# Ledger of designs, part 27: VHH binders against von Willebrand factor A domain-containing protein 7 (VWA7)

Target 1, 194 residues: von Willebrand factor A domain-containing protein 7 (VWA7), of Bos taurus (Bovine) (q0v8j4r314to507)
Amino acid sequence: ASSLSFVLDTTGSMGEEINAAKIQARHIVEQRRGTPMEPTQYVLVPFHDPGFGPVFTTSDPDSFWQQLNEMHALGGGDEPEMCLSALELALLHTPPLSDIFVFTDASPKDAFLTNRVESLTQERRCRVTFLVTEDPSRAQGRARREVLSPLRFEPYEAVALASGGEVIFTEDQYIQDVAAIVGDSIADLVTLPL
Below, E stands for the ipSAE of ESMFold2; O stands for the ipSAE of ESMFold2 at other seeds; V2 stands for 0.75 times the mean of E and O plus 0.25 times the DockQ between their complexes.

## First folded at step 20 (VHH; framework vhh_7xy4_2)

Design z5 (from y1 with S61A; at its last look DockQ between E and O 0.95; V2 from the best seeds 0.73)
Fold by ESMFold2 at other seeds, look of step 20:
Structure z5 (fold): chain B 194 residues (1-194), chain A 120 residues (1-120)
Amino acid sequence: as target 1 above (194 residues)
Amino acid sequence: QLQLVESGGGLVQPGGSLRLSCAASGFTFSDYSMAWVRQPHGKGLEYIAYINTGGGKTYYADSVKGRFTISRDNAKNTLYLQMNSLKPEDTAMYYCAREQTPGWYYFDYKGQGTQVTVSS
């Protein structure tokens, strides 16, 4: 039994990330309806500064949609967030051989968890794909005289690589279209190297 | 108060070399990763080099890899950038920057910078 598992950043614009997750969920459910791969479980883990979670699990897609619709956007910019802590919770509640999708606009605050999360993806045999609404080469931060290094996303790249997934960098205005493409079983095949 | 003072810039011919220095004070220098960034006149900021606390890990932007070398002397609280084979495109104001929080790779630059001008 497969799960549709989402780890969602709540400190950016929740509207765009939530809508992208809904679009991806619809594409996955439509493609897998009536097959053995139809999702039997839905997992949602929000994260923000300073917190993450709680984990929400359900077997009912309507309950899942309701939970997504009730999420509240928090203010903030591109500050690092507790992404890896939330991803760890999602991995512990996701059935083996499932895909986990992470939506964020920021690098992780909790990068010390990288090795633990890598090991957990392999133990649970889950593929983790990050959808990041940020240009990793952007050097100028939003605060005065703040500089951002592309190295800030190394933890996501390490987790994705260990799990057989990838990190996809895109813009907020495109994340819904990218999520739809990644959610298709055909798009997953053409996106991943052989 | 935390201070970063850049020096060593100047006018140099293409193909020449310069060594930039950044004198740090007001914090424990050896506890922080450091970076060099530059801003060409009228253009955006470019992140060009990184060095961790002990000097064992470095990173360079593709635009400077193989020509520039970042180093640090923790006993002297000084960060360096050796720039070789300089090109007109390296003309910019250069700043050193300190990591805000270890492991986050977010940096602040606070000094006035040092101008590097590469011209015939």
Scores: ipSAE 0.648, ipTM 0.871, lowest interface PAE 0.8, mean pLDDT 83
Fold by ESMFold2, look of step 20:
Structure z5 (fold): chain B 194 residues (1-194), chain A 120 residues (1-120)
Amino acid sequence: as target 1 above (194 residues)
Amino acid sequence: QLQLVESGGGLVQPGGSLRLSCAASGFTFSDYSMAWVRQPHGKGLEYIAYINTGGGKTYYADSVKGRFTISRDNAKNTLYLQMNSLKPEDTAMYYCAREQTPGWYYFDYKGQGTQVTVSS
């Protein structure tokens, strides 16, 4: 019944993000083997400007790895994306008491969904952890004389807080290592009977 | 045409105060959140303060919190930055910026800026 659910931004370097998701999945599966929390489902929801989805679900990890390998990077950088819409879709297709991991390099353009997504995380009792390959203090935008506020990530922080998860900011070259550490730490949070 | 004109900068000694103004025209000022950013010479931009359309929500960078106050007067189409207890580290070109899309916290600055120099 439990799943590993990934919400993946395809506007960043998807190679790094896909590898980080694979590393995290491996760590979680290996740490949970033989316990009640061993994942039996995999959920993947990609997002990119202007769209998101479709949702992909499987019980076969090889099908999941293949789906990840077939993802294609679209490029981009600091443009807002439909992250909360993708997360909402993931929440609707994820079994209760599951962990959802969001990999993105950008803030959401659908922040008006924040309260709805917060409510869904609590209703579904899912923990949402964001791995963001962006420095929230970076003020320089992609366009000339464009400025970015750290407030742009408040929706992710609100959703993480409501769900019992967290938002982790890191750099592109470190996301694989960070994902492995995060995977190890949430695997250690297995409650009784472990 | 959207215009943002900064003023009120100058030379001030450490511990002093300045009040920056940003006159806005070419758009409905009260519909947009506003920000102040600064660029020290030879350094990157720093996002320092934010105020929403009605003035009820503000944000300050840690480097200026408690010393600077952002405010707006929607009747005068003017954004302000009250800068107290100025330090040499506050020396920079200051720009006001308008939000591109509500809720995205992406901003554009268009003006020439106003120079603030804190020197003893």
Scores: ipSAE 0.662, ipTM 0.872, lowest interface PAE 0.8, mean pLDDT 83
ESMFold2 (binder alone), look of step 20: mean pLDDT 86; pTM 0.878

Design z6 (from y3 with G54S; at its last look DockQ between E and O 0.92; V2 from the best seeds 0.74)
Fold by ESMFold2, look of step 20:
Structure z6 (fold): chain B 194 residues (1-194), chain A 120 residues (1-120)
Amino acid sequence: as target 1 above (194 residues)
Amino acid sequence: QLQLVESGGGLVQPGGSLRLSCAASGFTFSDYSMAWVRQPHGKGLEYIAYISTSGGKTYYSDSVKGRFTISRDNAKNTLYLQMNSLKPEDTAMYYCAREQTPGWYRFDYKGQGTQVTVSS
């Protein structure tokens, strides 16, 4: 059985990303309802500084949609965030051969988990796609005399590559459009006749 | 007390070379990845080079790749930047920076920097 799983950064700046996840989820649920491709399980793991979770799971696509509608931004935390911890939790609750989508504006502070998460995506054969609303070339940090390396997103790129997914960098104003395109591509690949 | 002291800057003609040094103290230097950043006058920070704890991994921005070489000597607690084929656009204050936490690729710079001026 397949699953559709979302890992959502719920910081205060993530309003557009939360809406993008809702749009993608709605499209996927509508397109797959009643077909052999309908996911049998849906997983949602929010994260924010300093925590992540709880995990929400359901077999009901309408319940999944309603849970997403209850999501709201919790205010900004520090950067980076515990994205890989949330993703690991999602992987542990997602059946094999599933798609997992991660929405975030921040690099991870739990990069020590990278190898473990890579292995888990391969063991579970789950495809992980990141939608990131941060410019990887931005050098100026928010703190005084802080500088950021473009390498800070290397953990996401490693996990995506290991899983057969990708990391998509976009701006806040475009993430809803990008999420719709990614959702359409997944639906087209799954629902199109061979 | 963490301290990073940059040196080796100066005035040089286009096409010239300089070697910057960063003396580190107050922490276990070999445990931390290091970076060089620069700030041209009146402009924002530019991240230019990175080196891992062992020196086995390096990274360069496109603006300096092929011209600059980052290196470190863990026995001397010193970070280096060899700058060749210097251009006027390399004129900036240069700082060395230490990674905040291993694997974060986020850095702090604390020193006063060393000025590099490339002029004909």
Scores: ipSAE 0.698, ipTM 0.894, lowest interface PAE 0.6, mean pLDDT 84
Fold by ESMFold2 at other seeds, look of step 20:
Structure z6 (fold): chain B 194 residues (1-194), chain A 120 residues (1-120)
Amino acid sequence: as target 1 above (194 residues)
Amino acid sequence: QLQLVESGGGLVQPGGSLRLSCAASGFTFSDYSMAWVRQPHGKGLEYIAYISTSGGKTYYSDSVKGRFTISRDNAKNTLYLQMNSLKPEDTAMYYCAREQTPGWYRFDYKGQGTQVTVSS
């Protein structure tokens, strides 16, 4: 009784990330339709500053694809966002032994939730994989005299590690290729339940 | 008013050591994580070291790891950077920076900085 769950940053800079999520979802849905490994539930949680949600759930892969395909980038920039809040919602609506994929170009502003989200991934036995289109080594912020620490992504790394997943950093232009590769790997793994 | 005042820079030969200080005022120093950043002449800023509020967690960039040590004295509202085995590529203006909001790992620097020059 597994689920496929997406947590999707819809900030205006995320057009390529949204398309990568659509491609990965289509690939997984097509591979699994009608098989014993077909997920029984699909979850989508968008987020953008200042908000997150609502949660969309369905048992129909075609409805999931339709909802995901209708997502559009909103305005905004590369600022910290409520990613962990959205991930918490996804975890609360995702049955055990499921994969959750997070697509974002920004570090979280709700990092105080890190321990709670780590615990929740382990209670729900969900694997969380982050696809991030930000260079973690980039030090210069937009504001005058602002610097960025590579530690800003530590919450994602902690959650991924606790869940058995990973954080993958890539450039915007390559995220669609990376998402397809990750989708192929997950499809193989989910054929044999964890 | 938040103030950060760097000191302790100077001219030093390769292989030498320096200890930088950053005097903080205008905020509760022990509530904030702190960082050191540097700017070589004509180049962009480089994030080099981090220390948590209690001093229990530190981070160093690869360029300084093993040679530099960040520390803090919360009773004196002072941040330090001990720099050993200095190299010419360490030549830069050094700034201390305060985290904007706890947990965001985004920092602001405000001071004039202190110049470190490593040359024979």
Scores: ipSAE 0.654, ipTM 0.880, lowest interface PAE 0.7, mean pLDDT 84
ESMFold2 (binder alone), look of step 20: mean pLDDT 86; pTM 0.875

## First folded at step 21 (VHH; framework vhh_7xy4_2)

Design aa1 (from z1 with K57S Q100S W104S Y105S R106S; at its last look DockQ between E and O 0.83; V2 from the best seeds 0.54)
Fold by ESMFold2, look of step 21:
Structure aa1 (fold): chain B 194 residues (1-194), chain A 120 residues (1-120)
Amino acid sequence: as target 1 above (194 residues)
Amino acid sequence: QLQLVESGGGLVQPGGSLRLSCAASGFTFSDYSMAWVRQPHGKGLEYIAYINTGGGSTYYSDSVKGRFTISRDNAKNTLYLQMNSLKPEDTAMYYCARESTPGSSSFDYKGQGTQVTVSS
């Protein structure tokens, strides 16, 4: 049985990304209705500086929509965030051969977990796709005299590659449309046996 | 308390070389990855080179790769940038930057910088 698993950055800037996750979830469920691959489990792991979790898991899509609709952006917005910690937690609670979608506008502050998360994606046979609403070429940070490394998203690239997924960079205003398109494409790929 | 003091800039002809130094104090230098950034007058900040805590991993932007070499001496608390084959477009204020926290991807620069001017 397949799972629809979301790792969501809930910082104050993430309202559109949360809505994109809801739209993508609906598209995947609609695409898989009446097939053997219809999701039977839903996993949600939020993260926000400085914390992450808890894991929410349900077999009821209405309970999942309710949990997602009640989710609100929290204050903060510092970069980077605890994304890999949340992803590790999601991987431990997601059935094998599932898709995990990560929504964030920030690079990870917990990059030391990269190798551990890579290994876990391969052991669990889960595909991880990142939807990132940050321009990876931006050098100027938000704080005065702060500069951002162009390498800051390499941990996401490494995890995506190890899992057979990808990292997609987009704008806030387009994230909902991009998430819907990615959801349609990934649903087709998941129906093929390996 | 944290201090980064850049030096070694100056006027040089195209094709010339300079070596920049960054003296660090007020923190445990060997615990932090370091970077060089530059800002041409009236233009945006450019991240140009990076070195990890032990010196085993480096990164260079495409604009300087093959011409510049970042290095560090943890015993002297000093970061270096060897700049060879200098071009007029390398004219900028150069700053050294320390990662904001160990393992982060953001860097802070605090010094006054050192001016590099590549003239005709």
Scores: ipSAE 0.433, ipTM 0.789, lowest interface PAE 1.7, mean pLDDT 82
Fold by ESMFold2 at other seeds, look of step 21:
Structure aa1 (fold): chain B 194 residues (1-194), chain A 120 residues (1-120)
Amino acid sequence: as target 1 above (194 residues)
Amino acid sequence: QLQLVESGGGLVQPGGSLRLSCAASGFTFSDYSMAWVRQPHGKGLEYIAYINTGGGSTYYSDSVKGRFTISRDNAKNTLYLQMNSLKPEDTAMYYCARESTPGSSSFDYKGQGTQVTVSS
């Protein structure tokens, strides 16, 4: 058996990502129903700068659906968030040998945690897949005369690689479709440009 | 307050070299990672080089790798860009930029820049 663990950016632009997580969960449950891979545990960790958590865990899919349905996007923008802190918390509460899915529209604010999170994914033997809705090629920041580093997603790439997962970049309009494809068959994941 | 003053640009022929300087003041230079960005006329910004606080770690965009070298002198509060094997495509206004806050993935550029023109 396995767990479904979701790390969700609740910044105000993340409403579509919450819905995408619901779609992915439904597709994974339906695809794995009656198989050894059917999820037996569900973990949810929200994050928003500077807060992350609390952890929600259950063995009941109806309770998990209810928790997701009650979640709503908070205000804010596409600034860096405490994603790696939330992921660390999720890893500590996720059963070993599980998949963790991270939904965010921004690079991490807490990149200093990268090596620690990499080690934890390997110790816990969890695969981490990131679904990111920011264009990684964007150079112009939100503020005037601000430039974004092309290296800003390297922490996610490092964690994904260490865990055997991927970083998938997509647009808001496609994230629900991408999440469904990922949820239908993890073995057939498409590697997208970084 | 914070000031970044770029210099060293000019007109050079293809294959030539230039060395850009960026004089920094109004902050503790050694506490910040630094970058060079450029903007060709009528085009968007390009992030081309990065150096960490101590100078031990650097990054270069594919467009300048192997031709440009970023360096810093923390005692003189100065950032440098050595540009070799210049191409017409390197023609742009060049700006130095400071990490917005330590650990952030964004950089702020403040100066007027220095023009580099590679032609004839």
Scores: ipSAE 0.454, ipTM 0.797, lowest interface PAE 1.6, mean pLDDT 82
ESMFold2 (binder alone), look of step 21: mean pLDDT 85; pTM 0.855

Design aa2 (from z1 with W104Y R106W; at its last look DockQ between E and O 0.93; V2 from the best seeds 0.00; counts 0 for: pae O 2.2 > 2)
Fold by ESMFold2, look of step 21:
Structure aa2 (fold): chain B 194 residues (1-194), chain A 120 residues (1-120)
Amino acid sequence: as target 1 above (194 residues)
Amino acid sequence: QLQLVESGGGLVQPGGSLRLSCAASGFTFSDYSMAWVRQPHGKGLEYIAYINTGGGKTYYSDSVKGRFTISRDNAKNTLYLQMNSLKPEDTAMYYCAREQTPGYYWFDYKGQGTQVTVSS
């Protein structure tokens, strides 16, 4: 009755994050294949400027792996993206008691959805973990006289807290290692009694 | 059209206090969250303080928390920064900044800035 769900920022600078998602998915799928803890459903929702989706769902772990392998980075930058819209779509297609992983380098432009997404995580009892390849303390934007606040990631932190998950900030060079470690931690948690 | 005019900077001894002001015009001040940012000479920009539209939510960087207080007077279209227990590390050009889009926490600064110099 559980799902493994990925929400993936597919902008042009997200090649490391796409590879990290592939590595994490491979760890989780192989660790659970043929066991009672094997997810019954797999969900993938990409997002990018200006949109999000479509949802891909499957009950076959090999099909899920193949869908990830076919995914390619698109153009774009670190502008705010429709991350919460994509996460909402993933939550609507993810069965209860599932883990959802979000990979992005950008803060959300749809922060007005924060309370709705928090409520969905509680209704679904889904744990949402964000892997973010951006230094939240970076103040210098790309445009002349543009300043970035660390508060720009507050919506992700609120959703993670409401769901019992976390927000992990890391550098591009480490996100693949972090994703593998997070994947191993999920396997350990699944073996513990609730 | 949009104007942000910073004032109140100056030369001050370590441990001293200053109060910066930012006079805003050309937009509906009470609709926008505001921030203070600073840039030490030859260094990168630092985001130091935030206040929401009504003044009920504030944020401070670790470097100024407990020493600086951001406030606003929406009737006077003015943003303030009370700076206490000043240190040489606070020496910088200070700018006020306006949020680009509500809830994004991305800011633009447009003013000339006001220089704060803290020296022994």
Scores: ipSAE 0.543, ipTM 0.817, lowest interface PAE 1.4, mean pLDDT 84
Fold by ESMFold2 at other seeds, look of step 21:
Structure aa2 (fold): chain B 194 residues (1-194), chain A 120 residues (1-120)
Amino acid sequence: as target 1 above (194 residues)
Amino acid sequence: QLQLVESGGGLVQPGGSLRLSCAASGFTFSDYSMAWVRQPHGKGLEYIAYINTGGGKTYYSDSVKGRFTISRDNAKNTLYLQMNSLKPEDTAMYYCAREQTPGYYWFDYKGQGTQVTVSS
């Protein structure tokens, strides 16, 4: 039993992230249709500062699509968010041997959870892939003398590495195409010749 | 009151070396990760080097990797940047910066900086 599990940043421009998640979901479902790897469960965990959750879990893809369609962006790009808390919650509700996709434009506010989330990905045997719409090399913060380290996304890289996934940095205009490619590349289906 | 005082800048010829120091006071220095950033005249900030609280983890931007070395002495509350093989493009105001909150990798520079000028 596998799950299609999404951890979605509700800050910034959620329109593009929601569309990317929908596109990836369609690609994964279509690629896995009629095989043992077809998703039997769908998990959605939103996050923002200061909150995250609730967990939405369903076996009905129509209910999942409805939840994604009802998501609305709340603003607040460039701010650290409760991403790792939401990811922990997703891991606890995702069946083993599943893929979890994280969509965000912000570094984590809860980086102290990094080691715990790494361990949980290995215990649950889940692969975590992050799609991030922020330039990791950007150094200027919003406050007068605030400087942003390119290392601020290391918690995501550590979790991805521990789980066998990756962190992909892209721009808002490309995230939907990137999500489709990522969804296709993780399919475990046998492809028949045309 | 938090203070960061950079020193050691100056004029140097290409290929030369300088050692920058940052004297820290007003906080427990060993509790914070530290960084060096620079700002070339009329340009944006460039993040160039990082060191964690114990000194066991460092990072360098590609522009300085292999030429610059960050270090710290927690007993003396001092951060250092050894700059070797200096190039004209290293000309900038150099600042040390302290991490605002552990694990956020958000830094704040408070000092006036020290000017490094690399020219024949």
Scores: ipSAE 0.413, ipTM 0.752, lowest interface PAE 2.2, mean pLDDT 82
ESMFold2 (binder alone), look of step 21: mean pLDDT 87; pTM 0.878

Design aa3 (from z1 with Y59R; at its last look DockQ between E and O 0.93; V2 from the best seeds 0.71)
Fold by ESMFold2 at other seeds, look of step 21:
Structure aa3 (fold): chain B 194 residues (1-194), chain A 120 residues (1-120)
Amino acid sequence: as target 1 above (194 residues)
Amino acid sequence: QLQLVESGGGLVQPGGSLRLSCAASGFTFSDYSMAWVRQPHGKGLEYIAYINTGGGKTRYSDSVKGRFTISRDNAKNTLYLQMNSLKPEDTAMYYCAREQTPGWYRFDYKGQGTQVTVSS
């Protein structure tokens, strides 16, 4: 069954990730209306430092839209976020052969889950696409004398590769436009088994 | 107290070589991935090289790949950067940095750094 599944970073956001998810959902629903690919399930898993969840699922697009409209940014921690934990939860609640979209501005603090999440994407045959609002080449951290490696996003790249998806890096000001393009062009159901 | 002390910098001609050292103390060196970073005068910080705890995984920025080699000696609590084929663009203050938490690829540098100047 076709699902529209979102994993949303809500830490410190001004709602840009939530707005991007709303735009993508609207594009997907309108593009697929009346076709076999019309989503029949909607899954939403928020995350933030230090937590993630709960999972929200519905078959009603209006309920999904309302849930997105009621989402609010939570106070942010100073550390990377529980993105892979939230993605694991989403994978467990997403119908097989579905697309999952992850919206985040940070690298994961739970990178030890990478291999487990890779295996789960393959077992569930779900395609995972990450929309990341951070320049991976940025070396200057927020704290005094902090430096960032582009390797911090390797877990996302590994999961995306294993699932047949991709990692897309963009700036905050463009995430809504990028989400619309992704929703129009590559937000399809993962192919059914042979 | 955590300390990182960089040394080995100096003045070299283009095409020359230099070996930097970073002496670590106040923590269990072998438990931490390490990095080298640099800052040219009046410019932003640049991440240049990474090495994991055991030395089996290394990574380099495109600007130094093929010319620089990061290594470590866990018995001596020392990180190294071998710099070959030096260019004027490599002129900078060089710092070693320790990973904050395993697997985060976020690092802190603490030392005074060591100056590398590549000039004719």
Scores: ipSAE 0.652, ipTM 0.866, lowest interface PAE 0.8, mean pLDDT 83
Fold by ESMFold2, look of step 21:
Structure aa3 (fold): chain B 194 residues (1-194), chain A 120 residues (1-120)
Amino acid sequence: as target 1 above (194 residues)
Amino acid sequence: QLQLVESGGGLVQPGGSLRLSCAASGFTFSDYSMAWVRQPHGKGLEYIAYINTGGGKTRYSDSVKGRFTISRDNAKNTLYLQMNSLKPEDTAMYYCAREQTPGWYRFDYKGQGTQVTVSS
């Protein structure tokens, strides 16, 4: 058995996406209830600029759902976000051989952590999957005369690859279907050592 | 004051070549990754090429890959874009841009740009 861990961007820009993420996180948890793949522990780490955490851990899936349902956008205005810091915290509180799902609409501001997080995913044998509600091909930034490279998500791609997971770009109207695909992919690929 | 000054644009026939330059001042050029972006008249920005601080890593959009080459001369604080096999679709205002923070792949452009017009 393993832990199921969620790292959730709670910035003000994530309002509608946070609600969709709550619904999809609940779907993933319920998909595994009562099966041999049911996790024995659940971890939740929110993040927003400038902070991240605290970590929430429970062995009760219903408590996990309740905690997710009570989360709200906390405001913000700075993009990119402290995503890799939150993920590092989640990895430190997640038992080995666990699935970690990251929900965000932004590229990371803490990309200097990329190699350290890659190593940590491999050391702990955790699979990390990113659900990103952003068009990676968008070139126009939000600030005047700001331009975005599709390479801005390279840190997420590197971490996902190192861990055996993936980065999935989607919109909030599709997030339920994406969560189903992610859940099926992880269940199909998970093999736990005894 | 931080400055980026683009030059080298002009009118070129399809299939022709141009070399754009970007003179940088007011910051340590060799500490920053750089990019070229373009904006066709009345259209949105297009990110087209990237080069890291030392020049060892370059990346291109699919629309210019194989035809354009980004390079830099850190001793002269200058960024270049060699543009070959130009097409009418390459007509745009071209800007050089400096990365905001290492590894963010988010850039700011500061100059007035240089116009490239590809026309028969």
Scores: ipSAE 0.619, ipTM 0.867, lowest interface PAE 0.9, mean pLDDT 83
ESMFold2 (binder alone), look of step 21: mean pLDDT 87; pTM 0.883

